Miniprotein binders against p55708. Designs and how they scored, part 11

Target 1, 336 residues: p55708
Amino acid sequence: MLHTTVTQLIGQTPVMSIDVPGRNATLVLKIEKNNPGGSMKDRMARSMVIAALQDGRLPPGGTIVESSSGNTGTGLALAALEFGLRFIAVVDHHAAPDKIRMMRALGAEIRYVEGDFREDEVAVVERQRLAAQLGAQLPGALFMNQSDNPANPEGYTGLVDELVAQLPDGIDAFVGCVGTGGSMTGISQRLKRNNPAVRTIAVEPAGSIVFGKPGHPYYQSGTGTPAGDEVGKVLDYGCIDEGVQVTDTQAFETARYIARRKGLLVGGSTGGAIYKALEFIGAGKLTGTVVTTVADGGEKYLGTIFDEEWMAKRRLLDPAIAAQLDGWLFGKARAA
Below, E stands for the ipSAE of ESMFold2; O stands for the ipSAE of OpenDDE; V2 stands for 0.75 times the mean of E and O plus 0.25 times the DockQ between their complexes.

## First folded at step 2 (miniprotein)

Design t1c (at its last look DockQ between E and O 0.01; V2 from the best seeds 0.00; counts 0 for: pae E 18.4 > 1.5, SAP 83.569 > 70, off the site)
Fold by ESMFold2-Fast, scan of step 2:
Structure t1c (fold): chain B 336 residues (1-336), chain A 117 residues (1-117)
Amino acid sequence: as target 1 above (336 residues)
Amino acid sequence: DPETHFWKAYILYLMGRHEEALKELDTVISINPDFAEAYYYKGFILWLLGKPEEAKEAFETAIRLEPENPDYHLLYAWFLLYQGDLERAREELKKVLEIDPNHEEAKELLEEIEKKS
């Protein structure tokens, strides 16, 4: 079939399995990095734009505004091109540089927040304030407000329908990253409508406040809610069976492990979800078909997560992580 | 079957295949020229494609066929606002509120027009 628009390439992403036979489990990776914008955010970005156009909040030829760490902005830039809209991305220096370059290449206007923020500090509150201000002040503009937008979780229903068709033996658990809560909410609600027994595990960075733990800076981009911000209204805690934290070291060493052992370049948040899925499988807490998403590709992190010097300077390297992963994957007891 | 062609058009529209969606909508209209919702989506897609005169005709046809549908009046009001026709947009928003007096979006938009006119 010959496709004529980039939006036709969104979805129908493949799955890959990693068997854990010693633990009676299979980890299934939904390869969302294969969307044209390089992440699962293409689904929710298109969903939000279509909903706003259909209900008249966003006029044809108008301007969309959003606070983004990169992936949502890339998806919105693609949707803006498809629908003839202007897109303004409000960003901070926590976002990976290649994510910003990708948005700019797709015609997005980039606005940086004011202030001195470390690269491990997320300026989400300042980004949201500027985005809301621009949406209110510019003619024909709408702040998409992904954290509070019901079209965000709705954008992931197709992902679940694909998983159900691809996994005929059923799904026992879903382990996914939580930022705005849109994907966790959309995926979890739809999985539980199909089978209420599905276990749903939400993974946030250590230092994120989604599940009430103390906030501190973290390097993981595009995930978590930093101290001082409000957890998104789209997050439905009722569809989440357990919330857990993953450290930057655990997430990034796992991403590096998957690259070296399986040849798959995954982003940092994906590394965190895989680490926690394998930890739960190794502990016997999850069995059967355990699904997670490869939310974006490691190609955006070649100068960070996959750069030995970058990792070493930030004290993020830990060879014990590879030993833990080997233990869980091959059914051995945790290291020594 | 016009309903089947309409479903195809809607899926094509969601896939971003706007020109193909228009062809399917034209098929719906050729089979059932009173299929109001086909004109509604045709108007919207034509507006997305930068064809405002054709979009206007389609919106007006949808409204003529189902004058009590508030969604048709609301989308047409947004279209008129972006064409600079504030007076006609105001009339369409008043029609939304006649059909649904508690329609929050129409109330807010009407107030914005009245403050800036």
Scores: ipSAE 0.000, ipTM 0.160, lowest interface PAE 19.0, mean pLDDT 85
Fold by ESMFold2, look of step 3:
Structure t1c (fold): chain B 336 residues (1-336), chain A 117 residues (1-117)
Amino acid sequence: as target 1 above (336 residues)
Amino acid sequence: DPETHFWKAYILYLMGRHEEALKELDTVISINPDFAEAYYYKGFILWLLGKPEEAKEAFETAIRLEPENPDYHLLYAWFLLYQGDLERAREELKKVLEIDPNHEEAKELLEEIEKKS
């Protein structure tokens, strides 16, 4: 099909399989990095903006505001261009510089909260506070509030419709990352509506508080709920069969493994989801068609996950991860 | 600097250049024969190259040099599982849990081995 706007390119993303025949399973990757903004967040960002325009909360020519240092911000910048809106992204100094530059290139206005260039477990709260303040105080402005916005999970129903059409033999499990809870909720609710027997597994970083564990710092971006922030109100725990944690080492080593062995550059949260999906398959806990998303591309993390100095400085390298992955994928310990 | 050669070996491993990675690890060992982590990685790479007897010796050397490192016991347990030595793998997984009682992977693997016994 011939499209006339960039946002019409959102969705209809391909799937790629990794067969695990010794385990009676196929891992299916939904390639959401192929969205025009580079992530699955394009779907929810557009959904939130459309809903706000349709119900009158956001006037034509208005301003959208969001607390985002990454993929949601890029998606909102695209939606703002589609609908002729101004976009203010509220960020802190932990934001990846190339993500900020990308948002600026798409016309976003960047507002920084106060920070001392150290890890700051309360920076998320301050970002959200400023975003809400700007939304309330600027004429014609609206804070999207992705963590509490029902249009966030609603933005992912099309992803499931695509999966059902792409996988006619059915879907036995979904393993997804949990950040705000929007994608995990939207995908899981829709999958269970289609097949109540589908198993849904939510993956958070070790140090994330989504499933009640003590918070501590982690390097995975775009996922989890760090200490000092609240679990997103959009998260429906009732549609999640199991919540699990993945370490930064497990996530990032898996992302590096997939890049080297499969030629697919994935982000860190995707590496974590793949690791847990394969772990469950390897343990015989999941069989059949197991779906996860490639939520964003590894191209955004070349200076971190795919930089040996960055990884070594943080003691994140561990060759045992590759051995585990080989064992789960091949079963006979075949060398690369 | 043995650490420089060590990280070069890891990069070569990640690139699938296993023989070259081994040469760098042997350089690490020649500089510091008590560099436990070099034997740990050497064992893994020898295993990938289809040299299990040499891999076993390297893993055991790493464990002898640093017996309280749970990662060494865990990888050795995986190696033993693939060699079909369930009893020795069980012993190594129990050691992981003695060092780190909350080690999730070791708990799962040990439960699976005990369930099938």
Scores: ipSAE 0.000, ipTM 0.161, lowest interface PAE 18.4, mean pLDDT 86
Fold by OpenDDE base, look of step 3:
Structure t1c (fold): chain B 336 residues (1-336), chain A 117 residues (1-117)
Amino acid sequence: as target 1 above (336 residues)
Amino acid sequence: DPETHFWKAYILYLMGRHEEALKELDTVISINPDFAEAYYYKGFILWLLGKPEEAKEAFETAIRLEPENPDYHLLYAWFLLYQGDLERAREELKKVLEIDPNHEEAKELLEEIEKKS
């Protein structure tokens, strides 16, 4: 089929398998960075817009408003183009310049929150407040509120359908990151409906409060719930078998490792999910076909995660992580 | 059957193939002229395509066929607002609330309209 709009390129992403030697397990990566916006958020963004239009909460020619660090905003920008909408992205000063540039290039209007925030602090609450305000004040505007929008998890049902088709021998486990909770919920619920025996592992950054651990700053972006924020209502704890934390170092070193050893550029959150997936496989806690999504690509992090100086300055480098990964993926720890 | 064509139209709509979706909806209507939901989506798509007069007719037909469907009234209210018909929009929102007194979107929109009036 010849596609005529970029949004038609959403989905049907490839999978790549990584064999885990000595274990009856295969790690399967769903390459969601191949969506036109560069992340899995394209799915949920479009889903939310369609739902809002269909429900009459957003009129044709209306305005979408959302707080976003970039991935959701990019997805919403694409959806806005498809349906002839305006999009206002509310961002803070910590937003990656390239993500902002991407949204602008797609026609998004950018609004910055005001305030003094630390480099490792995301002004999530302020962004949400401003977004809500704009949604209420602007005629024909709607605050998408992705964390509390039921169309968020619904946007990932198609991802599961693709996976089921791509993996005819079945899926035994899913390891996913928790940000808003939409992908974790949407994927996990659908997988469990198909097979109740599927194990679901939710990964959050160390310092995130989703699973009741103490909050502290972390560098992983677009994932977790920081202290002072609320867990998204879309998150269904009932479909999560286990919630675990991954450190910035584990996540970023894993992303770096996957690039060097497998030639795949993955984002930080994905690095964390892969690390935990392999850890669980290595410990014998997960077997069979273990699926993890490549939520976004490492291309967005070349000046951070993949910059040795950036990592070193923040004390995020740890050669022991690479050694652990070598142990899991090659059966022997290689000297760094 | 009309349902098969309707789902095809819906899929086409989701794919952004609006003109093709309309053709399928017309097929639905030709088979079952009382298929309210087909008119609803037809109205919506026509509105998206910048055909407000035709959209209005489709919405009104949907509402006539299923007057107790709050979704039809809600979207029609939005349509009317964008056409500058605040009075009729308010009336439609009130109908939503008559059907569903707890409809949050309708309440919020009505309040917003009243503040601007």
Scores: ipSAE 0.000, ipTM 0.188, lowest interface PAE 14.7, mean pLDDT 90
ESMFold2 (binder alone), look of step 3: mean pLDDT 86; pTM 0.814

Design t2c
Fold by ESMFold2-Fast, scan of step 2:
Structure t2c (fold): chain B 336 residues (1-336), chain A 99 residues (1-99)
Amino acid sequence: as target 1 above (336 residues)
Amino acid sequence: SPEETVKRLEELIWKSIELLKNGDKEKAIEVLQEALKIAQEMGDPELIADTLLMLAFLYYKTGDREKAKEYAEQALEIARKHGLPEIEKWIEELLKKLE
């Protein structure tokens, strides 16, 4: 079939395995960076826009508004173009520069929140307030409100159907990043409906409040819930078996490791998920087929995570991480 | 079993977060206090310190700065006594906000 719109290219992403010698486990990466907008958020953005148009909350030719760190905004910009909508992205300084440039290239209107915030701070309260205000005040406008939108997790059900078809031996665990909770909820609920024994592990940045820890700044973008915000209503804790934290250093050094040793450019949150998956495999806590997502590509982070000077200035480099990863990947099972 | 007890503890913690995001602050505190009781009965210093820290944070978010400080100081004492540097760091950050 010859596709006639960019959003028709969303989904049907490939999988790639990373061998773990010395362990009876396989790490499988769902390569969601291959979506046309460059991330798994394309699935959720399309889902939210279609739902709003179908139930009448959004009129034809209307305006969608969202608070975005980049990936959701890119997906919404693509969906807006297909359906003849205007899109306003409310952003802060925490968003990666190339994500902003991508949204602008796709015709999104960019609105920065006012204020003097640290680079590692997320101005989430200010972003949410401005987005809600614009949605309420502009004619024909709708604040998509991804954290509370039930179409967000619904957008990920096709990802699971693809995984089940691609992995004939079954899936024993899923390790994924949590921000709004939409992807963790959508993926975990559908995996557990097919097999209740599947283990689901949610990874948040250290400094994120999703699992009740006090908040502090972090550099990881597009993941976690920062201090001052509320955890999204779409997150269903009932489908999550474990919640764990990953540091910026662990996540970013892992992304750099995968690039240098496997030739795959992954984003920072993906580095965190891979680190935790390999840590659990290395400890013997996960066996069999362990799945995670390459949520977006490292191409968006060439001036940050993959820039040694940027990393060094923020004290994020740690060669011990590469040694840990080597131990988990190439270490031998204990003798009987 | 101990495994089932840990699962029960985690479910109560997550239920408290669900209640808080839905605006049920009083019920969130109640459920998290039940989680603390379970952690104390298990006698695991790390689980106790962790749950105390969560209670301190919840009281801070709901405006009870006095109880937030009280629970944070209890968690700090346990974290220092049992060598829990990650929990200690988060408690110190919360105490700075309470200053």
Scores: ipSAE 0.042, ipTM 0.503, lowest interface PAE 7.8, mean pLDDT 86

Design t3a
Fold by ESMFold2-Fast, scan of step 2:
Structure t3a (fold): chain B 336 residues (1-336), chain A 85 residues (1-85)
Amino acid sequence: as target 1 above (336 residues)
Amino acid sequence: DPETHYLKAWILERMGRHEEALKELDTVISINPDFAEAYYWKGLILYRLGKPEEAKEAFETAIRLEPENPEYHLEYEEFLKSQKE
C-alpha cells in the first residue's frame, strides 16, 4: 500500500522467531523498532492525540505538552506533525542529547525545568509540575499525562491484533517491559480477552519500584519506575501473572549477545525482556509460543550498551551471561 | 514460588486488600525466612492495620537482614516518628 503520511507507517511491524527446540519453545520478537519514530511508543502517542482531538480536550491547531526526553516524546512529535499541532517537550539536563536532537529535528519545542537538580533531588516531579502547568495555562494546550492516560494502553491493541494474525497457531505467553504500564496493560488485557490462559510476565529493572522491591539507581532507560516517582495509574496489576526484575548487566549483556549472534540491534529494556523470557524457557516455566517486543533499536545505545569501555567502566560486563544464554538456547532439554 | 506470592501480596495491597496481602507475605516468609522485602512490606501493612508493635518487629527484621538498604531505614524512621511518646 502507498502511504501518504508518516503516521500511516505506524504498526504492521514484522515478527522474528528464535527457536528453542530442546525446550519445546519458540521466542517470537515483535520488531517495534520498525515504527517511524524508532519505538513502540509511536502507537500510544498517536492513540493519545487522536483520543484528545476526538473528545474535544485538544482543539484543532492546539498544543500538546508532555514530560518526556525519550521515545514517548519522539512519538508525540510525529503525531503533532500529522495533526497540525504544536508539541512542547518538558525535559531536564539529564536528558540524552541525541534524543533531544531527534525531537528538535521533528519540530518539538524543548522546555528545560528551572534549577540545578542534584542526584538527591527529584527532577521528574518538577518536569511533571511544569508540563501540567503549561497544559493548564497556555491557550489550546493539553498535558497528555501518559502515565494516567487511558488512551495509552488502548494504543497497543492493534499490536495484539497484528500478533494474532501473524501467529495463527496461538500465543502461550507474553513477556514485556513495564514502564508507565501502558503497553503491559494494553497488550495483556487484549491477549487475555482472546485467550485467558495466556501467561503474562512483566519485567522491570532491578532498582525499579513497580512490584514493591527496594529502589536504587539503574541504567536501563524508558522502563521501570525509579525511587521517588509514582507508578502510573494506567498499570492494571490484575492482568499481570508475574512481575520479575532484571539487572542492568543481564539486560545489556543480552542486548550485546543478540547483536553479535542474530544481527539485531535492540535496546537495553528489550535485552532484559529477552533474558527473562529465555530464563523462564530454560527453567521449563514457559513453553510453546513466547512473545516479547523489540521496543526500540540499539542504534540509540552505540555509545553506551554497545561500547565496551562504557560497560567496563560501570562494571556491567559479565561473560557468564553469554554462557547462560547459550545454555538456554542450545543446551540440553533439562539443566543438569 | 516465593516471588509469585510476593507479587500477589503487592497486587492485593495496592487494591486495599490488606489482610489478604499479609497472608501472602506470611507464605513468602514461610518459604524463605530471609526474604527481607517481605518483612518490610509486612511492616507497612501492619502499621496501616493499627498493629504498631508487630509493624516494628517486621521493620527491625528487614533491617537486620539487609542493613545497607536505605529505604528500610527511611521508612522505619518515619514509623518511629509517628509513634513518638
Scores: ipSAE 0.000, ipTM 0.142, lowest interface PAE 21.5, mean pLDDT 86

Design t3b
Fold by ESMFold2-Fast, scan of step 2:
Structure t3b (fold): chain B 336 residues (1-336), chain A 85 residues (1-85)
Amino acid sequence: as target 1 above (336 residues)
Amino acid sequence: DPETHLEKAFILYEMGRHEEALKELDTVISINPDFADAYWNKGYILLELGKPEEAKEAFETAIRLEPENPEYHWNYEFFLKSQKE
């Protein structure tokens, strides 16, 4: 079909399989980096905007506001262009320069949180408060508030419908990253509605607090909930069968491995999800069709994850990870 | 409030402001000296500042406070490996 808008290109993303010989399993990658904004966030951003316009909370020609360092902001900028809206992205000093440039190129207004951190407040809290203030203060404006917005998980239902059509023999498990919880919630609820036996495994960075483990710094971006922040209200713990942690080294070495062995550039959080999916397959805990998403592309991480000096400086290189992955992919299942 | 200082330390660390992040963690430790994660995070900041011996002491303190934390043992093993190379 001939499409007339960029947002019509959202979805209908391809799948790629990696067979795991000897493990009675196939890892299926849903290539969400192929969305026009470069990530699966295009789906939820458009969903949130449509819901707000439909419910009347956002007027025609209005302004959307969000606190975003990248992928969600890019998706919102695309949706704003589709619906004739203004978009203001509220960011702080840790925001990745290329993600800011992408949003700006799409017409987003960038607003930095001013000043240093206060004794009773940190930049992430200030960013959220400024976004909420702008949404309340400006005429016709709405703070999208992705972490609490029920249209966030709803935006991923089409992804599941695509998977069901693409994988007619069924889906046995889904392994995905937890950020706001929107994608895990939307995907897991829809998969379980189709087949309640499907196993859903949520992956967070080591140092993230989503599943109640102690918090500490991590380098993975766009995933997890850091210490001092609140887990998103859209996360439905009831649809998640297991929550697991992945280290920065495991996630980033896996992303590097997939690039070198399969020619696919994936982001760091995707590396983590693939690592955990293959670990569970290798242990015999997952069999059959195991699905994960390539949430965004590795081209956004060429100066970090895919730069050996960046990795070495942070002591994140570990050749044992490639050996583990080779063992899981090409080793034989253990005999009883 | 130790949670506020911890979050501020985390953000400062990501910004590359390592000495300020260390100061915030020292504040957390002064308020709650049994808070294992503050010592663990202090170790990483000390590594960025080129102080591996002090980092080792911080990591070991975190392990002593939470000896059954598997993530500390895994990361400490890689730290020790890096020091031997």
Scores: ipSAE 0.000, ipTM 0.122, lowest interface PAE 19.7, mean pLDDT 84

Design t3c
Fold by ESMFold2-Fast, scan of step 2:
Formats: C-alpha cells, sequence, structure tokens
Structure t3c (fold): chain B 336 residues (1-336), chain A 85 residues (1-85)
C-alpha cells in the first residue's frame, strides 16, 4: 500500500523477539520508535486531536496548545499539520535545544514560561498554567491537557490490535513505562478485555511518585511523575497488576547493553522496562510471551545515555548491570 | 518545600558545586531523616569531595532505610571497590 501523508505512517510498527529459552520466555519489543514522529506518542496525539475535532471542542482551523518539549509535542505538531491546525508548544528554558528545533521544523509555535526556575524545577506547573490560559483566551484554541484527556489512552488501542495480530500464540504479560498513565491504561485495558489473565506491570523511575513512594530527581525523560506534580487522571490503577521502580543506572545501562548486543538504539525509559521484564523473567515471575514497547529511539540520547563521559560524571555507569542481563538471558533456569 | 532543596542540590552537583549541593541535601535530611535517597545522593557528593569515611556511612544509611533497593547496593559496591587502594 502506497501512503500519501506522513500521519498514515503512524502505527503498523514491527515487533522483534529476544528469546530466553532457559526460562520458557520470549521478550517481545514493539518498535514504537518507528512512528514518523519517532515515538509512540504519535498515536495518542492524533487520537486527542481527532476526538476534539469530532466532539466540537476544537473548531476546524483552530489552535491546539500543550505543555511539552518532547515526544508529545512532536506528535501534536504532526497531527496539527494533518488537520490544518495551529500548534503552540509551551516550554521552559531547560528544554533540550534539539527537541525545540524539531517542533519548530514541523511548524510549531514555541512559547516560553516566564520566571527564574533555578531553585524551583517544578516548571511543569507553570507550563501547565500557561497552556491552560492560552487555551482559554485565544480564539478557537484548546489546551489538550494530555494527563487528564480520555482520548490519550484511547490512542493506544490500535497498538494492542496490532500486537494481537502479530502474536497469534497469545500475550502473557505487558511491561511498560508509566508517565501520564495514558499508554499503560490504554494498552492494559485493551489487553485485559481480550484476555483478563494478561499480567500488566507498570515501571516508573526511582524518584517518581506514581505508586506513592517519596519523590526525588531522576534523569529518565518522558516517564514518571516528578515530586511537586500530580499523577495524571487518565491513569487507571485498577488495570495495573504491579507497579515497580527502576533506577537511572539500571535503565541507562540496559539501553547501552541492548545497543551493543542487539544493535537497537532505545531510549532510557525503554531500557528500564526491558530491565524489569528480564528481572521478572530471571526470577521466574514471568513466563511465555512478555511484551514491552520501544517507546522512542536512542538517537535522542547520544549525548547523554550513550556518552560515557556524561554517564561517568553522573555516577550512572555500573558494569554489574551487563553481567546481570547476561545471567538472565543466558543463565540457567530458576528452580521456582 | 524539601523537593525544592533536592532539585537545587541536583543542579549544584551537575555544576560541580559539591559543597553547596551537600548543604541543600542536609536541609532535605533535616526535614525528612528517613528519606533513603537523600543519604544515597549524600554518599555520592561526599565521595566527590574526597570524604570516603563519611560517604561510606551515608551509603550504609541508605541501604539500612531501603535494604531491597538494588541501586544502593550497586553504588555501595562500586564505591568500596574504588577505595580498595
Amino acid sequence: as target 1 above (336 residues)
Amino acid sequence: DPWTHEYKALILFRMGRHEEALKELDTVISINPDFAWAYYFKGEILEELGKPEEAKEAFETAIRLEPENPEYHYEYERFLKSQKE
């Protein structure tokens, strides 16, 4: 089939398996980095825009507003181009320059929040406030509000339908990162509707507050809820069987391991989900077909996670992680 | 707000201003003395400041408060190896 628009390329992403025969398990990676915006957020962004247009909250030719300097902003910029909309991305001065450049290249208007955030890094609160204000005040404008938008989790139903078709022998578990809760909610609800026995495990960074642990800073991007923010209302805790934390070191060393051993560049949050999936497989807690998502690509992290000096200066390198991963992948099966 | 002091400590640490980072983190510990992560980060800062005995005590406190956290054990073992010679 010949596609004529970039947004038609959203979805239909491939899967790759990593067998763990010693533990009667296969880890399946859903390669969401292959979406045209470089991440799984393309699905959710398009879903939110379509829903708003269909229910009349957003007029034809209107303006969408969101607080995002990352993957969600890129997805919204692509959706705005598809539907002839204006997109305003509300960002802070701590946003990575390349993420801003990507959004600008796609036609997004950039609005910076005012103020000195040197001592208060809860710039997300100020970004949310400005985005809501712009959505309320500008003609034909709507603040998308991804953390509270029910179309966010709905955007991931197609991902599950693809997985079901790609994995005819069934899915035993899904291990995924939790940020707003949209993807975990959408994927988990749809998987459990098809098979209630599917085990769903949500992975947050150590220092994230999603599962009630004390907050502290972390380097993982696009995942977790930091201290001073509120957990997204789209998160359905009832569809999650277990919530676990992964450290920056575990996540980043795992991303580096997958790059060196498998030739796949994955983002930091993906490294965390893979680490936890393999830890659970290694412990005998998960068997069969265990699915996770490659939410975005490691190309965005070449100057950080994949830069040894950056990692070393932040005390994030630990060669024991590669040894653990080798043990889980190639070691003897657990007795339990 | 203890989280403001945590974020400030992290920024100062990234800037190489280790003694100022430590002061901010000590404020966090004063507000919440059972916060394991604060002792873990304090251990890292003390190591950068060349205070290995204090760093060791901080790492051990983090492990005592959260014995099932593998990151604290990995960092402590890395630290101990660096101190062998």
Scores: ipSAE 0.000, ipTM 0.198, lowest interface PAE 17.3, mean pLDDT 85

Design t3d
Fold by ESMFold2-Fast, scan of step 2:
Structure t3d (fold): chain B 336 residues (1-336), chain A 85 residues (1-85)
Amino acid sequence: as target 1 above (336 residues)
Amino acid sequence: DPETHFWKAYILYLMGRHEEALKELDTVISINPDFAEAYYYKGFILWLLGKPEEAKEAFETAIRLEPENPWYHRLYEEFLKSQKE
């Protein structure tokens, strides 16, 4: 009841529904932005640290190192504070600036990768190399290696248990973003153990290589696998019924739409998952209770996704998206 | 400069100034007939203005120029569906 540490606040997140009665469906949002670090990554970060401490790979007072898109790093910074550990976050300029600022505020040491990278480029290979090097060279250090760490998907078990309890009439589909594959794997495996008929749809950015499509740069943070990198070993393709791509414009315009129409600030990858969930509902491919996660909050993207000038300069604004969403939700385009 | 005219068309489109946006897009196309994105926006604006035959031609041209662009296919499919129902 009365909590004495911030990590005790992880989990027990609420759900919110958006009815689509004309399509015989309800979209349910699991509000993972309500975790203390602001994202669902708090669950997997704590899981990875506890596992490493329990099996002796990480000594008491040791150092954890990770290549982060921001949210994982924030979760690891919270876990490091809880367990008396040093945390080094290896980052690139693709990560949202406020995610990096949050990690610094929590005492994380920030290491930028070397090189000249575009804002829409993810320097994953260089990030992974530097993180692995630091883990190997520093005394008492461990590279957490989230993409290959089995404690990553295991960290999402509680999220599924919460969903099952919150939705007693059942779950027909889960639509979620895929990056390392940890959350998609952990959530999908547990949902299918409960009900093997649950449809699981993984959403990656256009330009991501998770499902074998050609790679190119994208602005979406904390999701996908960029060209030149390898898909994480934690991803279990066998528990995923369908893999689909979402463009930056679709994802970001949907996040803006949800903010303006529902009052909920969601991150870019969440916008992508909502867009694809509504697209499938609109096409009659998903009915009943369709679940997705609000993986993180739009508060971290106020200077990007929610800034009209930033969006316009990158040609990411497209009012066609709002019209499309209105059509799926209300059976027609809504006036601006 | 087709990029300058395209940027102007894009801003006019965002402002709901559809006919002015179309004029700027036509200028882009006259300078660079292979500017796929100009045909995409032209198709969508023509659809909003209730000109489905012209919209169809523009969408088909955008897809022909960039056949691997999934957004052009998606919007064209939505357009075709709207014409049947």
Scores: ipSAE 0.000, ipTM 0.308, lowest interface PAE 14.2, mean pLDDT 87

Design t3e
Fold by ESMFold2-Fast, scan of step 2:
Structure t3e (fold): chain B 336 residues (1-336), chain A 85 residues (1-85)
Amino acid sequence: as target 1 above (336 residues)
Amino acid sequence: DPETHWDKALILWRMGRHEEALKELDTVISINPDFALAYFEKGWILFELGKPEEAKEAFETAIRLEPENPEYHEYYELFLKSQKE
């Protein structure tokens, strides 16, 4: 099919399988990095914009506002271009320059929160407050509020429909990262509506507070909820069978392993989901078709996760992780 | 040799032997008090040991010694956010 707009390229992403010899399991990767904005967030961004235009909350030619310098901001910038809207990205003074440049290249207007760094400052709170204020005060403007927006999880239903068509023998489990909770909620609800026996496992960084564990710093980006922040209201705990934590070392070493052994550049959160999926398969807790998403590409992390000096300086390198992954992937099933 | 103590601290930290790693880092710092990364690593270990006030001082020292390092600012931001329970 010949497409005439970039947002028409959203979805219809491929799947790649990794067989796990001796474990009666196949790990299936849904390659969401292939969306035009480089991540699965294109789906939710387009969904939120369409919903707001269709129900009249956002007028034609209006302005969308959101607090994001990451994947959500890129997706919203693309959707704004498609629908003739303005997009204002609210960012803090520590936002990565390359992420800001990408949003500007797509026509986004950048607004920085005002103020200096304080000992107790929480930048996400100030970004959310400014975004809400701009949405309320500017003519024809709407704060998208992704963490509380029901169109966020709804945006992932097409991903599930694609998986069902691509995997006609069925899906036994889904292992995914939890941030706002939108993708875990949307994917899990849709999978369970079709087959309530599907196991859904949500992966958060060690140090994230989504499942009530004590908070501490972590390097994983775009996933989890750090202490001092609020877990998104779109997260439906009722559709999640198990919540688990993955360390930065486990996640990042797994991303590096997948790059070197499979030639696929994945983000850090994806490395974490793959690690946990393979750990559960190796333990015999998951069998059959186990699905996870490659939420974004490792190309954003070439100066961090894929830089040995960066990893070494932060004590994130551990060759035992590659050995564990080899054992799960190529080890024999239990003899009894 | 401060490099030997540094290598030992990093191995101990990786093994989860945080109190011993901290001792080796303190030795590195006593020999090279301008080594910003040693204070940064010390901050992380102190936080894992449940000593947030000492961790804060260590992170601030790393930032003062190397104020143009964006990674120190990034991690310190995450640390401060974690303190807002």
Scores: ipSAE 0.000, ipTM 0.163, lowest interface PAE 18.2, mean pLDDT 84

